# Designs tried in a protein design chat: VHH binders against Uncharacterized protein MJ1128. Part 9

Target 1, 280 residues: Uncharacterized protein MJ1128, of Methanocaldococcus jannaschii (q58528)
Amino acid sequence: SQPLYSENPVIQYFKNPKPFTVENVNMPVTYYGTICGKYIGYQITPHNVNEEARKCFYKYFKLKDKNPKEAERYLKRGLFLTEYLISQADKETAEVDEKNITFIVWRYNFEFPLYNLSKGWRGALCQAGCLKTLYLAYEATGDERYLNYANLAINAFKVPVEKGGLLKIRIYKNKSYYWFPEYASENPPYVLNGFITATLWIGDFGNKTGNADALYLYKEGLKSIKTFLPMYDAGDWSYYDALGHRCNKHYEHLHRLQMLWLYNKTGDEIYLKYYKKWRE

## First folded at step 21 (VHH; from A3 with S56N)

Design B2
Fold by ESMFold2, look of step 21:
Structure B2 (fold): chain B 280 residues (1-280), chain A 127 residues (1-127)
Amino acid sequence: as target 1 above (280 residues)
Amino acid sequence: EVQLLESGGGEVQPGGSLRLSCAASGFTFSSWAISWYRQAPGKQREWVSTITEGGNTNYAESVKGRFTISRDNAKNTLYLQMSSLRAEDTAVYYCAKELSYDELWEYFTSGTPHDYWGQGTLVTVKP
């Protein structure tokens, strides 16, 4: 069972894109194919753009003293991609507890049928990746504008998903817990790996900048990871989300890496327990 | 630059003891978990033990009760006290620094390993 094949020349182009350079606007592209019977195809996403930008900044920092000419090429590309992300950010203001919170957020310009998401959806993993990209641009240049955008990006995690942000409250045993959904919606699927990564990148930002909101969100996120982790146990394997989808081998490997990393960082035996239990 | 230098390997009789050391430099030693790994000829490298920045320890089942990991943060040194050695403990032993989460993510997305390993020290347990 395959979707009808489109003969539209624009759609054909996006099935087989050519790479571009910075001079030719070389943008990262991901092929999503067909998801739950719906053709999504090739997409440029803020997630893939921030990932490429971060890799460029890591290369720059590694090479800047060894091969400055090559390092500057990576810096130029990293900054270009970062400026692209800034240009694509939506600036919003929401009232939360009688206070206005101004934030920026990145959206995906396609639907995601697996989780019933319409065009314009947002996610915490992508947001935290953009946050880290902005901080790396600040670190590379000293330009405070990037840090100012990063502080606006962190604010999205303080705003409920119902008001356009990235904070979802989960209830467990009559207590409220913070969650930063990778696929944000009124009833998100609670994908685990993205929540872990977003929490850790928020914490890294807080530790490096002293941003008090980031440090608080980090502590609440860690509490939630520990609290909800048993719900993702499928025996000798793990669930990808709270909807019962088991991980493929690739993401099971990531879950095991995340468990070991969290154990090494926190000393909490729950993470070692699941690292040993979940086998790929 | 991160540097890890193992020492203390050698030949030992079955049931014997050895103490391995790993001298660390180029990073804030006390802020990171450090691990021992080992690799026997023709085998995959395997985890042996980890000590966290807070001093918590854990061990592979095959060495539990026989090996003790410790750290001296004042000397930037990791130790592995090995006792009741067996033939299957014969391997090159490596110390390794914990990856940052960013390095872990980069490995996951690109497959690029991060090389915070020492050169290794050979432990040979005689037949």
Scores: ipSAE 0.645, ipTM 0.819, lowest interface PAE 0.9, mean pLDDT 87
Fold by ESMFold2, last read:
Structure B2 (fold): chain B 280 residues (1-280), chain A 127 residues (1-127)
Amino acid sequence: as target 1 above (280 residues)
Amino acid sequence: EVQLLESGGGEVQPGGSLRLSCAASGFTFSSWAISWYRQAPGKQREWVSTITEGGNTNYAESVKGRFTISRDNAKNTLYLQMSSLRAEDTAVYYCAKELSYDELWEYFTSGTPHDYWGQGTLVTVKP
C-alpha cells in the first residue's frame, strides 16, 4: 500500500492552433490505482508536475553550452510547467504569533485513504519540490518573479498545519521538534523520506539565497531527522512512517541513499549506522 | 567535468604499507565528501572510507585502525594511507565524488545514473 510515483504520462499534444501554439503540452500523471478499496486512478498532481519541470531544467543546464537549440526546448517546457504550478497555487494568509504570514501552497484534488486524507490535502515533499522548481526557473532565466514565488512557498513551512501550512510540532521527551509532513493533517503519519527531502531542499534554497527563514527551518529539520531516526528502525529494514508500515524495496533503497548522503554531508555516525544496518 | 585520477598502487608484502593518492579536478574539491572504494576480482565494489567536506572520517570495519583517509584541499588531493596490509586488501582502489542530493533524487525518481569514479589503481598484497 505504499504510494508510488508514476512516470507514465498521458500525452495531450496541441499543434499550432490559432492563435495559440505549443510544442509539447502533455501533463505528467501519477497512477494511484485503488487505495484501501477506493479507486483513485490517474491524477495530475503538483508533485509529478514539479518533478517533470525539474528534469527539464536539469537537461537545459546540461545542454545549454553543448546543444543550445535542444536546451532551449527543455527550457521552454520547464518554464511552461513552472507557470502551470504558479497558476495552481493557492495564496493564503495566516496569523502566526500575532503576525500575518502570506504564503502559497499546492493541493491534491483527490482523497488519500491510506492516511485518511480528504480532497485538498497538501504535503511538504510536494511543496519543497515546487520550491526547488521555482528556484531552478529563476536560475535559468534570472527572472526575479520566480524567486519571489519561491519566497512565498518557503513561508508555508512557517505556518502550522492547523492554519493551512506545513509545520507540525512533534513532541519527544517533553521537547518540541519541527516536522514538515509529507501528508499534512492534525495527526500526520510522519513519513520519513519526504521529511528528509523537504528539509534538504529547504536548506539548499536557504544556502543559495540567504533566506534566513529557510536556513532556520533547515537546521531545525536536521535536528528532528537525527532525533526521530531511531523510531524508523525495523532491524535490518526500515519503516516508511511512524505507523509501523515497513518500506517496500523501492523506498528502502531511498532510505539507504538518504542515510549515506546525510553521513557524507554531516559526518554524523548515526546515519552511517543505519546505512549499514538497513539492507535492500 | 569531474575528473579523478588514482595513483600509488603496486605490489607489497603482507604487513606492508602503501599510500594512495587521488588527484581531483572539475569541481570545488573542498565542498564535497570524497570516498575510497575497492573491488577485488570477481567481487562487488565495496566502500572503504569517506572524508566529509568538514573533515570527519569513517571507515569500513575491515580496514578500521589500518587505513587513514585524508585530504589536502589546497592540492585538490585525496589520500589513503594503508598499513598492516593483508591478502584480502588486494583490489583495484577507486576514489569517488559523492552525489549531490539533487543527483541522488534524480537517480531515485527517474533512474538517471550519476557516477564520479576514477579509473582505479591496483593494490596487490603478496601471499
Scores: ipSAE 0.621, ipTM 0.816, lowest interface PAE 0.9, mean pLDDT 87
Fold by ESMFold2, fold request of step 22:
Structure B2 (fold): chain B 280 residues (1-280), chain A 127 residues (1-127)
Amino acid sequence: as target 1 above (280 residues)
Amino acid sequence: EVQLLESGGGEVQPGGSLRLSCAASGFTFSSWAISWYRQAPGKQREWVSTITEGGNTNYAESVKGRFTISRDNAKNTLYLQMSSLRAEDTAVYYCAKELSYDELWEYFTSGTPHDYWGQGTLVTVKP
């Protein structure tokens, strides 16, 4: 009889340099300046790195059959940035309902005074962006190591914020709802656009991989978007967060795009209602 | 590459009917919301109707009760059945594929355009 599988060594697609190599590379850097009287300055953030990596992968996919030499340049850069993100992830284990959950999470190595966040804070939008980046790396290379990291990244959304994860329970009419806070804390501001994006990217991952936890989190996230959406209605404009801050014009446009997209995805007329109501 | 090819336009008497078709290729048709738009001479393009991937439909107020949007996922084809046509319905009619969420986010963050429109088909309702 034959074995059910063939054992081959796991081959990493991306070839890391030799240990102790010094490289001069182009990394995205954000200048935060001073926030609420505190100087934050220049920061390399996992959010900006995952966004740059995704842009590289999208370029790779568009060019790989037309201009393979140029496409390979984008692939190499996208993979390098993805490897950087992997090296910066914190691997943690938390007990949730008497079960141990192992997850990876990306943290910001500076404080964020606008929402009273101490160094080491995390957010669902950044996490979901890293999740998407890992999946794109897997799609580009077939290297299952990236998919394994993505599965660990999903687990962070199952772990309560109080235990280092990205799940916050939000109460409405004596019922509990899932929320994935863009700025995770004990009492988050509940920023809407980041929650929507995280929910949708979790769902995309679940649909493409069959990850049952991702599919469940997606369904719970959709319920919460619909339930809490009226709280973000400011009339012919929308609120950015649950603290009553109105969107600037740029984020109002994003909210309108998100409403139309959710209508197209779900068919629920509540999203078309707000798309028409929130004028920019 | 995404392709959208409208057909079925022509001249019609007031009160008449036409059926427009939009043949789609280069994407998984059944997974996307598809819309009809129209543009009368000298006017801005306006939304007419949308059918979602789940089959939900919505219509502009000016066409409700007269136009019916439908899709045939086996043939990758979108339809617009128009009845009780009026002179004001004279326009070039376009079909459009909506964005993926990734395309929407890329547009928001970088301004990269993702516009998926057909060439259009002319509908002329005689006075």
Scores: ipSAE 0.587, ipTM 0.828, lowest interface PAE 1.1, mean pLDDT 89
Fold by OpenDDE, look of step 21:
Structure B2 (fold): chain B 280 residues (1-280), chain A 127 residues (1-127)
Amino acid sequence: as target 1 above (280 residues)
Amino acid sequence: EVQLLESGGGEVQPGGSLRLSCAASGFTFSSWAISWYRQAPGKQREWVSTITEGGNTNYAESVKGRFTISRDNAKNTLYLQMSSLRAEDTAVYYCAKELSYDELWEYFTSGTPHDYWGQGTLVTVKP
């Protein structure tokens, strides 16, 4: 049975705030309103910026041979937003296994009280989106600078959350698994769809570039998805996160789409199982 | 550009057999799951069968045991062997390519139309 609408703050937030504008050279501005009694208001987030940038690049690729002038407009906007992302990226260095890893990471410029995140929080979904954006910019222009930034971006997924990165080790039956938290913290909620998307985008980057780290992270990510998938089973419905929050219809739909896609890609029956079990 | 061209449709008697083909181009055929759909008159399009990249097959309950999906990657061709055909199998049959994940994500976020489709081939089962 489908869950009834609840006043759960998490579910309410996931209705997605209405964007203010994404037109022309304007930045994607999103209105968050008030979250858990805190006024967040209008925000420019790296997540929305990379999303818009990717859309522009996709349109460019579709139009470049059909309508070059229009295509160029999309390219310019995509690149503009990409440059913005670059300007907003924080460059960090962390020691991991006695090695220094330099990476870039995108942070949110506001607190997220819903998950007790302070200003400057980060997430794997956003990171992976930015990664993809950088790669698309590279694909569109051939400018190696973008690829270099992408390579720095992927490094964040090798660095533990505790050291400023986006890798969380999740333990199950005395075994360690990789997780890339959509909301990075010491105790993340372990949102499923964000992790899946991040994993798949990392994989895509690896497949396209041959980046060994990306390919490894992709493999580990897939392993984790399969391992923890049962924990997100709420019967004929799925949980949004490991905290026991049930999906709304929107994200339930996403989970099913992801299950089907993963099954079609990998052939692993577990994905088909949950695709069939979960309903919309 | 992704292109899918279905063929093999026609009229057949109940209990008969028919083999459909779908010629694919514009993408790396072997790297994608491919599916058959059908749309009967006055009804919504429904999923019939899928063959995954790795060759796993899945079928709608209504066609299970009667239809067989297969692919020839060397020929970029998808097949649907239909047997024990019934009147209710009458429909236009479509070949479909799965969306890339990026496209799927775009669909999810923006509501963009789903999947790549051919023009279809008509199958009519009647006495």
Scores: ipSAE 0.834, ipTM 0.914, lowest interface PAE 0.6, mean pLDDT 92

